# VHH binders against Rho GTPase-activating protein gacW (gacW), part 2

Target 1, 182 residues: Rho GTPase-activating protein gacW (gacW), of Dictyostelium discoideum (Social amoeba) (q54g18r699to880)
Amino acid sequence: VTLTDKAQINASTIELPPLVSRSIDLLMEQGISSVGIFRTCASATALKKIKTRFEAGEDIDLKAENVDVDTVAGVLKSYFRELPNPIFPENLHEYFFQAMRQSSNEEIIQSLKDIIDQLSPLECKMIKKLFHLLHLISLEKDVNMMSPENIAICWAPTFFRSFASELLPINSFMIVNYFDIF

## First folded at step 4 (VHH; framework vhh_7ubx_2)

Design g17 (from g02 with Y101F)
Fold by ESMFold2-Fast, scan of step 4:
Order: structure tokens, then sequence, then C-alpha cells
Structure g17 (fold): chain B 182 residues (1-182), chain A 117 residues (1-117)
């Protein structure tokens, strides 16, 4: 039994925060084809109401309550934006720049896998589920107008905070190559 | 009280240029991300560009080569330089304090940009 094996077993039992899991599940079902998803602004009042209720520990069924897709998208992004440290903290940024400088897609993919392995089990589970959603949205770009590049523009400031514009190409690469990386 | 006041809009011919300004007061402007958003009649708000407190910028691909966001923290002013304007750029342009999508902090009344011959 290695520490890696134990961590993998523990990760399978880790539950995502309800705000994160329920938002992603609704967006996977209803948001994939929404024009300008993550770019289009939600009602500030509606977003604050739902966010406050999750923060109070309420058991919210977003689908049963017919919560607006843009409101759900806004709540999800707000959660990641307000984390004490960004999901990809500054101490990992040089590794992202090193990945971008590799000569082959295979080397870039391996570098990204190595970076993701540095995250906590909870962070890995959250980012895997989130990038799955982002990948699915990118596949519908002719309908929703959200290319991998457009999604990366929307999410890079939240993921990295520092050097967001410089890290747009690697963020876009991760969205496109989801199945090879995660 | 918090105020955001946009200016610099107007009627311009296709291919023309405009510089929009957003004058901010009542909050610590230099500490905030600032965003430009536009809304065409009958459409939802569309994100254009965001600038961090430190000056790093994020822009929409459809306007990235034509629009430049900048700020002057000493003057508490946000700018949007628009070049090679097209009829589809016709919209009411708003500035907002905060990151795009949320816009939960503060939003201005907007300045109208009309691109027609």
Amino acid sequence: as target 1 above (182 residues)
Amino acid sequence: QVQLVESGGGLVQPGGSLRLSCAASGFTFSSYYMTWVRQAPGKGPEWIATISSGGSTMRDDSTKGRFTISRDNAKNTLYLQMTSLKPEDTALYYCAAGEWFDLSDYRGPGTQVTVSS
C-alpha cells in the first residue's frame, strides 16, 4: 500500500462542495448549448440570492427551482474566484510556462499531468469535473459561440490570477485535450 | 457614494475610432478589477474586456485586435480605445467595478456607440 494508492482511494470518497457539484451537474444538463455561457452576465440579485443560500448550507435543487443557466454559471465562477488561493497558485505558474515551451503535444500533456498531480485530492476532483464541463461546452462552439480560446479568456483570471493573459494558450490547450490530461 | 460615469460615445462611420472613458468615484479604484461590457438592443450583456488592478488585460477574441482597455489609477479613470469600428459594434457600453460575469459591485449608466454610414 503506497501513499499514492491510499490517496486515490480517499479521493474516490471525497464529495465536492454542493455549490460546485450541483452547479456543474445543472450546466452539463442545461448549459452546454447556452450562447455566451460564462461570458453573458447574470442578474446580480439572482446570483447573490443563490450564493447566499448555498453559503447558509441550504439544500438547493437548482433544476427543481428552475434557476437561470447564467445565474448558475455565475455562482460557479464566483466560488472559484473567491477561493483564498487560486486553484493554480503562483508557485505552479513556472511549470505551466515550462509546459508551454515543450516541442511536442505529448510532452505538454505529460507536464500538465505532473502539475495536476501537485494539487490536493479535493482540488483534483473539482478541476477534473470543471474541465470536463468546459470541454463539453467547447465541443458546441458553433452553437454557443464559446471556443476553447473564449472559455480560457473567461476562466484564466479565476484559475491563475497572476499572468492570466500569458497563460491563455495553456488553459485553452487543457480544455481541448481534457481526455488526455485528466 | 459610489459612481461610475461613462463618456466618449457617439455616432461614427465604419472604420472609425472612438475612445471611451469611465470616471470612477466613491471607492478605491486602484484596488478593483475594471470591466467594459456592451449591450445591443434586444440582446443580453456581452463582456468586452477586463483589466486588473496591476494593469493585466483580458479581452474578447472578436474585438481583441481592435479594442484596447487601459486605466489611469491616479485619475480614477478606465478607458476603451476602439479602432476599425463595424456596424455590429453598435451598442450601449458600460463600465463596471469587478470581474466580468458577476458585475455584482458597481455598474455605470452606459454611453451609446452607433456605427453607421
Scores: ipSAE 0.012, ipTM 0.309, lowest interface PAE 8.9, mean pLDDT 83

Design g18 (from g02 with W100Y Y101W)
Fold by ESMFold2-Fast, scan of step 4:
Structure g18 (fold): chain B 182 residues (1-182), chain A 117 residues (1-117)
Amino acid sequence: as target 1 above (182 residues)
Amino acid sequence: QVQLVESGGGLVQPGGSLRLSCAASGFTFSSYYMTWVRQAPGKGPEWIATISSGGSTMRDDSTKGRFTISRDNAKNTLYLQMTSLKPEDTALYYCAAGEYWDLSDYRGPGTQVTVSS
């Protein structure tokens, strides 16, 4: 088994938290064309109830319970926002600034790949699945009103904390160029 | 008891201006993100803008050139200055408070804005 084969095998055995996997799956099925998805404020009471149930280990079928799309979107964002360490660690934020300053799209893409490669296998799997969802939403912008820029506005504070405003352009770039980066 | 009370809505002509206010009580206003949201009849809620405790703002692309969010922490009041109003701006406007910019822990009952000739 080569290093590449071993890494691929290890990635395939990593399970995402049920909150993350089930939320993304529902949003891919029902949320892609939802007007203002992630931009529309979720009811904190409703999402805290669902989040608490996931944290208690409850086997929640979001589709069978007809959970509101905006509530599911809020639960997903809340998970990433409340991670003890940001999904993009603060020590990597300087590298996102460096990526933004590259002169070609190919160089920006390579810089982003190098950053993603520094994440743990679980973090890589989560962020890849999340950005796939965000990319799909951006493709339906004429229906859902969620351009890559609007999605980046919604997610940048979660990804980059205090650098959210400064890193909006690179967040938008990652959403657009998902297949080249991930 | 937590309360958010909106005011300043009403009937206005296209091209007109309105300033909405949201008076907050019963929580530490200065520590919360404050948000303006609108909901038109038969449609879902639409986020307009959020302002942090320190005054940093995030705004929806479609309204950012016409609407300005601001706050006065000393008065526990949130504002939305609306200019160049259009018929499509007709909606119930409500404020929301959250520990994070994307949450609504508390929500006001709303103030109606109607833009027509």
Scores: ipSAE 0.000, ipTM 0.337, lowest interface PAE 10.8, mean pLDDT 85

Design g19 (from g02 with E99D)
Fold by ESMFold2-Fast, scan of step 4:
Structure g19 (fold): chain B 182 residues (1-182), chain A 117 residues (1-117)
Amino acid sequence: as target 1 above (182 residues)
Amino acid sequence: QVQLVESGGGLVQPGGSLRLSCAASGFTFSSYYMTWVRQAPGKGPEWIATISSGGSTMRDDSTKGRFTISRDNAKNTLYLQMTSLKPEDTALYYCAAGDWYDLSDYRGPGTQVTVSS
């Protein structure tokens, strides 16, 4: 399958898991200016309850049920944390490091696009929507205290299954340059 | 397997100071960013500060004037220097690898800090 074919599939027929789509939609509406979003721990009981219902196949209206922002953020992060394989598996890490060593932003952006295009259509659709949310949060950093660097600390271990600090500037770059990469 | 052991807690009077240590093993400490978190009785974990492998820090606004996070990569040790301690700083203090402080496997057992006269 070509990169064009993957892009067409991603745009046309792939539906996100309800947990992912519902959580991102609520956070875009209510979570962008929340202080410490993704850094603040949710109640473990509340998080497990909502997550279990989604995993049982419920399509939960998070807004109608007045689920709090930190619980929704925790559910979303937990979903990606518990994927069988991380979104950016270890075999791709060297390509991310090579991308960041390039001399121009245009070359870095193109290399990151090439790495992302290797993901499944569902994974591409999920991360595009997720990074849009993370980008919007970063724009409100003076209100929410969540700079691209702070967001990277919260999300890089989940995306990469690695706590290596050299992944932080990569994740930050992707958040900042969302419109050029995704 | 990640293993973290905190020490340096204790009973201290308001206005006092403590230095907490976290001894790390089972992973390449120098390559990881590290976090301090506290949990007061009946409350969820509260993030305090994170430090990168190179020493760049991020701190919660409410404590950043009183608390300083630092590390010694040669000793595989993370530190939290606390000054001007208040009764509201009473909590169990944990270190964690990265942002995994909500997962018990990536946190230490904690060291108790009690601020009272």
Scores: ipSAE 0.013, ipTM 0.408, lowest interface PAE 8.0, mean pLDDT 84

Design g20 (from g02 with D102E)
Fold by ESMFold2-Fast, scan of step 4:
Structure g20 (fold): chain B 182 residues (1-182), chain A 117 residues (1-117)
Amino acid sequence: as target 1 above (182 residues)
Amino acid sequence: QVQLVESGGGLVQPGGSLRLSCAASGFTFSSYYMTWVRQAPGKGPEWIATISSGGSTMRDDSTKGRFTISRDNAKNTLYLQMTSLKPEDTALYYCAAGEWYELSDYRGPGTQVTVSS
C-alpha cells in the first residue's frame, strides 16, 4: 500500500461539511443548465439566511425548501471565499505556472496532479467534488453561457486569492481536464 | 463612512459608447479591489469586471472586449468604458469595493444605462 493509496482511503472516509456537500448535490441536480450560474448574484438576504442556518448546524433540505439555484451557488462560493487559507495558497502558485509551461498536455496534467496531491485529504475531496460540478456546468455552456473561461473568472479569485490573469487559463484547463487531473 | 457614487449613465443608441465613473470616499481606495456589476429589470445582479489594487483586471467574456475596467488611484475613481452597446446591456450599473460577492458591504446606488433605438 503506497502513500497515495492510503490518502485515497482516508479521503473516502472523510465527510464533507454539509454546506458543501448539500450545495453541490443540489447544483448537480438543478443548477447545471442555469444561465449565468456562479456569475449571477443571489439576494444577499437569502444567502445570509441559508448560510447562517448551516453554520448553526441546522439539517437543511435545500430541495424540499425550494431554495433557488443562485442562492445555493452563492452559499457554496462564499464558503470557499471565507476559508482561512485558499484551496490553492500563494506558495503553490509558481508550481501552477511551471506546470503550464510544459511541452505536452500529458506533462501538464501530471504536474497538476502532483500539485493537487500536496493538499490535505479533506481539501482533495472537496475540490474533486467541486471541479466535477464545474466540469458538468462547462459541458452545458451553449445553454448556461458558462464556458470554462467564464467559470474560471468567477472561481479563480476564490481558489487562488489572486487576480493574476495567468491563473485563468490554468483554472479553465483543470475544469476541462477534470477526469485526467482529479 | 464609506461612499461610492456612480455617474455617466444615460440613454444611448445601439452601437454607441458610454464611460461610467465611480467616485469613492471614506476608505483607502487604492488598497481595495473594485468591481462593476449590473442589474437588468427583473433579474439579479450580474458581475462584469473586477480590478485589483495594482491594476490587474478580470472580466466576463460575454462582453467580448466591449467593456474595459480601469482605475485612477490618485482620483479615487473607478471607470467602465463601454463600446458597441446593445439593447441587452440596459441595466442599472453598480460599483462595489472588493470582489462582486461583497456587494452588501460597500455598494453604490447605481447609474442607469438604457440602450434603445
Scores: ipSAE 0.013, ipTM 0.389, lowest interface PAE 7.1, mean pLDDT 84

Design g21 (from g02 with L103Y)
Fold by ESMFold2-Fast, scan of step 4:
Structure g21 (fold): chain B 182 residues (1-182), chain A 117 residues (1-117)
Amino acid sequence: as target 1 above (182 residues)
Amino acid sequence: QVQLVESGGGLVQPGGSLRLSCAASGFTFSSYYMTWVRQAPGKGPEWIATISSGGSTMRDDSTKGRFTISRDNAKNTLYLQMTSLKPEDTALYYCAAGEWYDYSDYRGPGTQVTVSS
């Protein structure tokens, strides 16, 4: 299967990039209770080595190779940081701000769903799986020290490529309300 | 030229206090989130705290009771007030422009904090 062939399949059969799917799967198994997950920076050398191997098309079994949890977290975050377009590009930011100004959680949730529906099928599938992981991490905050707010500090600049302070509580809200939004 | 210069580190006994400063120049300091990060020997960088341009703070839960981040935009200076210092706080402390070290290209050379008797 080529990249062109993959682009022609419908949303229900879209495969996530191996770097994304395998990193999230490992972190769901081993990273949920890790103190400071996504906050603690990986060795730049270790991260670069794993990333280069994924980019070369290697079939990497992260669990069998006993890759460090913080290295896997760093590789996953690096992937999203280096996308040509951020997951939530600048033209969507005003819609996020308007969504959060609504009076009821139900209205906020529906507006956020409408924004997410504007993303490509692949992007929707990636962020749904990623936010599921972030939600699970936030549930273990008393163990891992990663509240929704702390996760938002780690991820919002990557998702939005913006330092607008209003984006932090939006990211936090999406993590908390994962099951209602995604 | 962009510069971040940390100061205020040194040798301190367990239970002691230190105030770290980071002097910024060559960029619009007031427009940036600013972050404190530390790195212990043989370990990767660890995020401590971030402060927004407007002064809103987010801190690591493990240190937020002992460490306070603040800024003075008129002086282009970032601060970290550290209390109840422990041997495990021994590290090189960096300031960085942006919300965390691994995303930001602007960081200082660091100031050494050693907590020992």
Scores: ipSAE 0.014, ipTM 0.337, lowest interface PAE 6.8, mean pLDDT 84

Design g22 (from g02 with L103F)
Fold by ESMFold2-Fast, scan of step 4:
Order: C-alpha cells, then sequence, then structure tokens
Structure g22 (fold): chain B 182 residues (1-182), chain A 117 residues (1-117)
C-alpha cells in the first residue's frame, strides 16, 4: 500500500477496537472538563477489572455501568502503552525531529501530515479520534488543568515509547494543531 | 539495566518535612521523564508529580503547594521535597522512570513514609 492508496481508503468502513472507541466516546461525553484527566491515577484494581473484561471480549457499556472517568482514561492509555509496536515507532522519530526544524508552521504541519500518512488505515483512524479528544481536553485547560504541555507529559512516552524531551513539544504541537494535521 | 533506589523516608510527626531522593543508573537519566508515585497498603498507586528532562513539572492538586519535585541531571538524582505532612500522606513512595500513570514500566523498591504522632 502506497501513501496515495492509504489516502483513498474509506475510514468509515474500519472499526476501532471496542476498548478504544467506547473509552474515547465516554471521555468525550464525561471527561473533557474532568480535573487532571489522564494525570489522576485510577485505582489499580478498578483499571485491571475493566481492562480484563474488554480483553475477554465482553460487551461493556461504560456509561450504563457508571465507570469512573479516571478508570476509563487509564484503560485507554494502557491500551496504547501495551501495543506490540508504539503508534509512532522509532523509525519515524527522526522524521518528527526534522519536521519540527522547519522554518514555518505550514511546513511543519505538512511534514507531520506526511508522517501520519505512513501509518496503517486503522492506526490513522485511531490516532485521529484520540487526538480529537486530546485537542478538546486542551481547550478546557482553565477548568481541567490539562494544557497541551501537560497532556504531552502524560501521552508522549506512550505514543513514542521514548522519554526524549524533544518529543514533548511535537506532541503538544499536534494537539494544538489537530484540525490542520488530521 | 535500569536501577532506581529511593531514600529519605522515615517516621515524622504531622506538620513535619522530609526530602526523598531517587538515585538512577543504567540509562541516560537527563533524557527521561521522572515520576513520584505513592501507594498505601490496600490502595491503588497514586500519582504525585512528574518532571520532564527539561525541568517542567506537573503535580497533583491535593499535594500542590506542599510537595515539590525537582531533579539534578548532573547527579542522576530525582527529589521530592515534602512539607506540612499529614497522616494521609503515609505510604510507600516510589520513583519511576517515564510514564507516571499506571506505573508498569519500571520503578524502585520504594521508601516508607509514616506520618504519626
Amino acid sequence: as target 1 above (182 residues)
Amino acid sequence: QVQLVESGGGLVQPGGSLRLSCAASGFTFSSYYMTWVRQAPGKGPEWIATISSGGSTMRDDSTKGRFTISRDNAKNTLYLQMTSLKPEDTALYYCAAGEWYDFSDYRGPGTQVTVSS
């Protein structure tokens, strides 16, 4: 599959894993204004229970079961952390660094779009939906205390499987410029 | 091999202060996010603070103003300065390299803090 072929794949026919889609949907409804969302630790016991049930293939209605927002946030982040390969694998990191060294925001945005286009159709659909959630959370930073920078501290190590500090401003840039990049 | 060793815990009276240290080895400490997490028996882990490689910090609201996270990259050491300690601060305190949330990557063995009269 080429980059052109990927761009033409109808994303509406691709189903996200239930854990991912249901977690994001609940967080969009209930988590956007939650203070410290993704920062506040859920109970390890509660997190393990919900995660195990999703892994067993249970049809979980997170809203009907009144699952805690922080537990849902933890389950979602745990999913991306435990992927066999990170969403932004090591071989793409140099491209991210090069993108950020460009002189104009328009050039940076185009380079980031080109990097994202290298992901699989499922990965593209997941990351687009996830960054939409992160963008919405960042807009409510005065209420939830989660600026783009704070979100990047929580998520960049998971996305990149790297603790390189240079990845923080990249992640926050992508959150801020969601509509231009995704 | 990554190694983290916490120290500085102990028994203190309410209102007291402690400074926790975490000595890191086996990785390029200066490039890593570092986190303090605590856990009381029977409770899940509770995130306290994270510090980026550049020194940017994020702290939990419940301890904000009482606890300060800092680092010394030249010494490969992470610190937690704790003031105005309360009985509810009693826990095993861990340092962790990287992601702070569900704390599954790696951590030190922890240092016990007991706040009691």
Scores: ipSAE 0.013, ipTM 0.320, lowest interface PAE 7.6, mean pLDDT 84

Design g23 (from g02 with A97K)
Fold by ESMFold2-Fast, scan of step 4:
Structure g23 (fold): chain B 182 residues (1-182), chain A 117 residues (1-117)
Amino acid sequence: as target 1 above (182 residues)
Amino acid sequence: QVQLVESGGGLVQPGGSLRLSCAASGFTFSSYYMTWVRQAPGKGPEWIATISSGGSTMRDDSTKGRFTISRDNAKNTLYLQMTSLKPEDTALYYCAKGEWYDLSDYRGPGTQVTVSS
């Protein structure tokens, strides 16, 4: 589709695609305590409509239009799922397995920082902002029922494709240890 | 001073292929992100792809299946392999130092790609 077509070149700053930045901002404001966020399925019709409007370059005020939280969450996941290369490229997946085999949290954290250093600046900005959102959601697990493990289940296929099940523990670790990694 | 010189453009028929090159000098090429950008007549610049110093890539969704960015750090050269070219790919193609820099400061003269006839 055309989600990445909305990425912009800017001399003074890295601009995230509006779909990504506006979705995360709304979810940080309104979605943190939503029960089953990212796990609950949005209406396919509603998701398609919003996604198509962003792809057409429409200036969407998600809050003013009262767009459903689950629809916004679905649009955000769809963006990352449809990237040509996963946000964590497949050639880096072996390094995630190596990170999981480390004996100490400090060594795992350093390995993850080394992996993230392989990403482009746009990818780093996107993943840092995304994991900040995921971390905040995990802190409200008693309200939203979304533990780090539950969030990892929802996102691992998008991050790791074929290795989603094997890399669930490292995905969960990254959500919990956001401040030490990013 | 930073210098970037693009080459490899030309006239091709729809369905054809081209490989663009960008020869870099005046900076430590291997330490920087590098980007390909194009500009079609009457339109603003359109980002195509960025490659990190280590080789990780981010590509525009509309061209990702047909264009591949790569680099040779030993030769200080950036590449764009283009396949299945379409008339809509007709543009001046620039390489740029960094990920999101002002093209006026960090781009070469560009290389023209024309897809027709």
Scores: ipSAE 0.000, ipTM 0.094, lowest interface PAE 18.4, mean pLDDT 81

Design g24 (from g02 with A97R S104F)
Fold by ESMFold2-Fast, scan of step 4:
Structure g24 (fold): chain B 182 residues (1-182), chain A 117 residues (1-117)
Amino acid sequence: as target 1 above (182 residues)
Amino acid sequence: QVQLVESGGGLVQPGGSLRLSCAASGFTFSSYYMTWVRQAPGKGPEWIATISSGGSTMRDDSTKGRFTISRDNAKNTLYLQMTSLKPEDTALYYCARGEWYDLFDYRGPGTQVTVSS
């Protein structure tokens, strides 16, 4: 399926939260080849300080302040972890499971697109930008040690608010097939 | 109430082995990712390994091949098998509920591992 003019317009008019947009931008610039990105833990104290400042509405220049890549990764992940509703709520989980049972990759891709279309325009814009980052990281797995499967272990519980192992291959598929799905 | 209690630490010589255990109670253990984290004196916490509810694992590159995370869902117990221990492995080892230490809702008090002659 193709994107409509209205979907394109809605995406372009939505501002991402500064925490999300600035974190992703820094990670695209500095984090793609970082060993264990999203897996390696920075200081909990450093993460809490940066997160609290974003929550207070501070205009933080992560690059100018030389914030550690793993701290930025942790801040970004904690944002999605702490959303009032997960990006992929429980009522969508059976739809994800059904999508993965399809016989062809084309059918799986279309089913995943249909699930994503149920999200708000803001959520769609955030996950499109985030999965682009995750896809780029997965391409550098020989350098950063973060395969799609390793990224899924880090992110699936945050996206789905579930530790069901069946969600891991779904998350991996979306990372690998970013350009076909998003 | 959620409880995590580590055991199995101690003094070991370089090249030795230890098996750490984490006894979990107060929640459906099998439904959660479980993680091992360590903190050496004067250093920040370092992630070691995570295991999913289904048994899929991710391990830190610096300990890859020497440390193995596993779980027994019937016993509500998480394990860390450590081999070829080095002085730099000296740390307090924590069990945590969740995929990473900095996003965990619960962690145990830790068990001390000291590698020296």
Scores: ipSAE 0.012, ipTM 0.296, lowest interface PAE 8.6, mean pLDDT 84

Design g28 (from g02 with A97K G98P)
Fold by ESMFold2-Fast, scan of step 4:
Parts: sequence; structure tokens; C-alpha cells
Structure g28 (fold): chain B 182 residues (1-182), chain A 117 residues (1-117)
Amino acid sequence: as target 1 above (182 residues)
Amino acid sequence: QVQLVESGGGLVQPGGSLRLSCAASGFTFSSYYMTWVRQAPGKGPEWIATISSGGSTMRDDSTKGRFTISRDNAKNTLYLQMTSLKPEDTALYYCAKPEWYDLSDYRGPGTQVTVSS
């Protein structure tokens, strides 16, 4: 069974990997107002320990175990960074650049929706839930110091596996316009 | 060392029922998700259902109306209740301790289910 085969099987019920769903749920409850969320460093030891337990199939209750917010944020980010292919692979980057060159916000939004619709059902569900979290964090920027631009700096290299500066405004646009795009 | 041993398979008529069991040892069973997977002759493995340590379930849409996954943490045992069996359900059924990137890492030897008249 390859990773592609595994993704298709997982998508049959449209259930997210527990690492992804549980991390996002905890961060929505406890992480929204955390200063520097996704920017601050987690303990490397704590991150590896939790990640290894999820990878071993352990049913982890992050809240009951009082796992630190930054550790949970680090585990979630690490999951996306370590996917065999980035969530937004290189062949889609040209379409993201084309989308941003459209004349109206309605056209940009529709183009971005079309790009996202090219992802697998599981990837679409994961990215929708993740961007919802990122959008909520951005709304609390005066408390957490994480503007859409700051979130984009933390996440764009993970989403695209590219440091092209042109991807930063694309990522921040998607965060801001979550309800129109996803 | 992780050990999983399935039982309860056999020959059954279409429309019949079977209850599969999986005895687990060598790890803290109550702390892990557990999964049922089947493999029909000449086919790859097919995921059936997963159950959390607390009993919440994820099930394949094609079988969820007929198959029920459950567990007894005190007995370190995983169950699959199968009803309204069809010839297409003929397969070797495995219990598995899954990996997040793979539906099965540690699988038992399996128990054969054959549905025919």
C-alpha cells in the first residue's frame, strides 16, 4: 500500500488523521489567543514524543494530558511539513500566481476555489479545517500578535515548500477570505 | 512484541451473521486505536472500521450499516459484528494496530470468512 492508496482509503469516510483533527481542536479551544502561536518554538523533545505516539497509532487526548499549546502547534505544522508532497505542490504554484493577477476579488476567490478543488477530498477537508483555525487566529491579532501576514510567514514554506516571497500575499489572502474560499 | 490473533471466521450462507474477535497482547491495548481490514483473493487490503480507545468509531460507508466494530479494554479484545453477509464479503479479515500514514502496521494472521451457498 502506497501513501496515495492510504490517502484514498482514509478519504472513504472523510475522516481526518487524529493528529490533525485533535491538534486543530485543541488549538481552536486553547491556542487562538496564544502570543506568537506557530511562531514560538516548541520543545524538540516534547514535539518528537507526541508526534511519535500519534505515528504509532496511540489514541492521545491532548487536553487530558495538558499538552502545551506550542507543542501541539509544532506537531500540527510538522505533519504538513513532512508530507511526501506539499499540500500545494509546485505544479499548482503557477495557478496561484495567475489567480492573484485577476482584476476583481470575486475572480481571485473563484480561481482559488478552483485550485483547492484539485486536491483530494481528504486534503480539502484538512486544509479547510486548518484555514478556519488560521482565520480565527488572525482575528485576534491585537492579542496574539499573529496577523495574516505573520501567519503566512510561518505557514507558506510548509504549504508550498517554497520560499518565493510572492506566495506570502497569496497565503494571507486565503486566511483573510476563508469564508469566501473554503 | 505486539501480537494480534483473530478468530470467529468460517463458512456462512448469504444473509448470515458472524462475530470476529481479535485477542491483543504485547502492548497497552486500551491506549491505541484498533482497526479491522480485509483482503479478498487477488485484491489489495480494504479498510473496514477503526475504533478509538474510548469507543468512537470510523467506518467505511459501504459496510457501516451491516458491520459494527467494538472493543473490550478489560479483555484486550477487539470485535467485528457482521450481519447480512454477501458473497462479496468473502475475504481474510485482519485486526490491526494502525499507523497514521498506513492503515496497518501490525496485523494478525487473519481469519477467513467465506460467504457462499
Scores: ipSAE 0.000, ipTM 0.218, lowest interface PAE 14.0, mean pLDDT 82

Design g32 (from g02 with T50S M58Y)
Fold by ESMFold2-Fast, scan of step 4:
Structure g32 (fold): chain B 182 residues (1-182), chain A 117 residues (1-117)
Amino acid sequence: as target 1 above (182 residues)
Amino acid sequence: QVQLVESGGGLVQPGGSLRLSCAASGFTFSSYYMTWVRQAPGKGPEWIASISSGGSTYRDDSTKGRFTISRDNAKNTLYLQMTSLKPEDTALYYCAAGEWYDLSDYRGPGTQVTVSS
């Protein structure tokens, strides 16, 4: 029985916010091949309507209601953008810069694992599921036109805020190397 | 007084070319990352390309090969060269100062591009 075992048990029992879990599930099923996913947004009105309904605690079946992929993608990105603190808190940004300066991919991967281990169990579960989606999207780049770099450009301001541009390369690295990091 | 003014838009046939310009004033243009963004009717804004102060570029894969971003620091002007234009390129095109449009300090009013027969 270790701290690691306890963290794994806690993580497995944590329920993601419905907005996050249902949005990612729909995008996994229908969004991976969508051209310009996360880059192209549905109208602000459509996005706000769905988001407001989730915030009101409404039980939304995104698939049954035929909510378009870009609206769902916009709702998901908006959720992370509006968090009080970015999903990667500013006090961890120095560690991301240090990771980028490592001389080998193995050292970069280990540094990233150490950073992720500092997040709460809920944050870890959310970011793991999100990066799995982003990785799958990157694999379909010839269809969806969303390379790891393009995905990183769309998400870096949400993840890193003030340091988005400077941390773009590590964001792209995390998308590509999902299975080695998460 | 900071100002960004786009020009060069207009009506063009599919397969045609246009060069957009963004004239900047009131800030040290050469030190800023510059970005092109477009917005189609009824849609949210869509990132197209960014260029660093040193000339390094980041471009959307769907327009890469057809669109080229460049800058002239002596003239305080940002350019977007568009070739092989398609009806889906129809949008209002904006320039913005900063690395990403949602982190940009300044944004222009835009220039309309319509690709139609």
Scores: ipSAE 0.006, ipTM 0.329, lowest interface PAE 9.6, mean pLDDT 83

Design g33 (from g02 with M58L R59Y)
Fold by ESMFold2-Fast, scan of step 4:
Structure g33 (fold): chain B 182 residues (1-182), chain A 117 residues (1-117)
Amino acid sequence: as target 1 above (182 residues)
Amino acid sequence: QVQLVESGGGLVQPGGSLRLSCAASGFTFSSYYMTWVRQAPGKGPEWIATISSGGSTLYDDSTKGRFTISRDNAKNTLYLQMTSLKPEDTALYYCAAGEWYDLSDYRGPGTQVTVSS
């Protein structure tokens, strides 16, 4: 089973947390062309209010409640930053460094597929859906001002913690090459 | 008690330079990522730059090449060297311990930078 096949199988059988699935869905619909998405901060009060309601198990319809795009983006990013372990655990960070040292794009892609294959089914489904969103945002960079590099700067600390600056190029590579990796 | 105190802001002409400082106390400064963020009137906060405990740096594209983040662990002080300042750089600048997305939990009161003729 390839990483692509595994991710597709997991996507049909595993439910994402509502905070993650609903935030990504709203951002795919309304956030793709938003200037500075993920770089511009939401109101701390608004973000904490929505996050607290999701944590309480409320059935939140973000679209019906007209929650602003920056608040939704902030809620999504805060979810990943507050995971007890980063979505890419620190024991996998050495493999990201090894991937960056490969001489060909094909070798980098295969290394990244091997790393993703080590994630749990839930983590794999979450990261695939997240990077799909980040890829779509990067395609609209002339409108939203969010290049793959800018998106990577916003997300690298969440993904890689202490190695954020060193692994920024591989994060950008993953955003650009979403369809080949996931 | 974690405290962060920014200084060095002021009025400067376009093309000018300023150096901002952030004095930290109440935590092991050398072990933390440190971040500069700015907020212009009527706009949300914008991340500027982050420096790791090891000295590695990250910059927003709008300031890359014009701003330099640095730290002095012996003095528990974070710096932002700003060059080629533009009117669009006018904002309240503040520092934060940790990642910029934790801004509300560990941030200073800010120092005002105004770029005008």
Scores: ipSAE 0.000, ipTM 0.341, lowest interface PAE 10.2, mean pLDDT 84

Design k03 (from k02 with Y100W)
Fold by ESMFold2-Fast, scan of step 4:
Structure k03 (fold): chain B 182 residues (1-182), chain A 119 residues (1-119)
Amino acid sequence: as target 1 above (182 residues)
Amino acid sequence: QVQLVESGGGLVQPGGSLRLSCAASGFTFSSYAMTWVRQAPGKGPEWIATITSGGSTMRDDSTKGRFTISRDNAKNTLYLQMTSLKPEDTALYYCAKGLWEYGDLSDYRGPGTQVTVSS
């Protein structure tokens, strides 16, 4: 068992914030085939209402309340966008540029694994679950019209801030190669 | 001050074509990705296409066979070539600076150009 293995084992007992876990679970159940998921804009009022209730500590059952898929998608994205510390810390963004410049897919994958190993157990658990959702959405692109590239456009500003445009290709690569990276 | 001005919209029959233009000023156009977004009556904004500063294009899969995004950096102008237009394409079309995010275009979008597809 390595230090990395121990961190991953500990992550299995770490609970994600309810907003994150419940949003991803609903989207995995109901959102995978939704046309334009993450691309279609939710009602700003509906999004703010749900987000404020989660922040107040309410025990929200998104399915029982029939919250629409686009509102749930918007709430999830807003959560990551507004994190005080970005899910991919800004000091790691240079390493994503280095990964993108590698000559083989195997080298890109290893570089990405090395970057992810720098994250905390909670951050690793959140990003792994999120990219699993994004990967599953990309597999249904003929139904939902959301290719890996389209998903990357929607999420790159949240992950990479000012480097969003330049790191679009690596974001798309991570969505496609989920099982090799996470 | 960032300014974006769309043009080229109008009334067209199903199966017709239109070329939209977006004239940009107030920023280094060649250094930024540019995006087209549309908003149909009674609906929220929907992303259509993005072109990066390097010229790579990313398009909604439902329109990629009919719509082409391009740019002319010498003229600070973004284009959307639309062919085989359908009634479902009826919307106000906006250009936006940078990558689309949530469809909120308030800070970096133009006033839009109306495209109406009907008989």
Scores: ipSAE 0.011, ipTM 0.418, lowest interface PAE 9.0, mean pLDDT 84

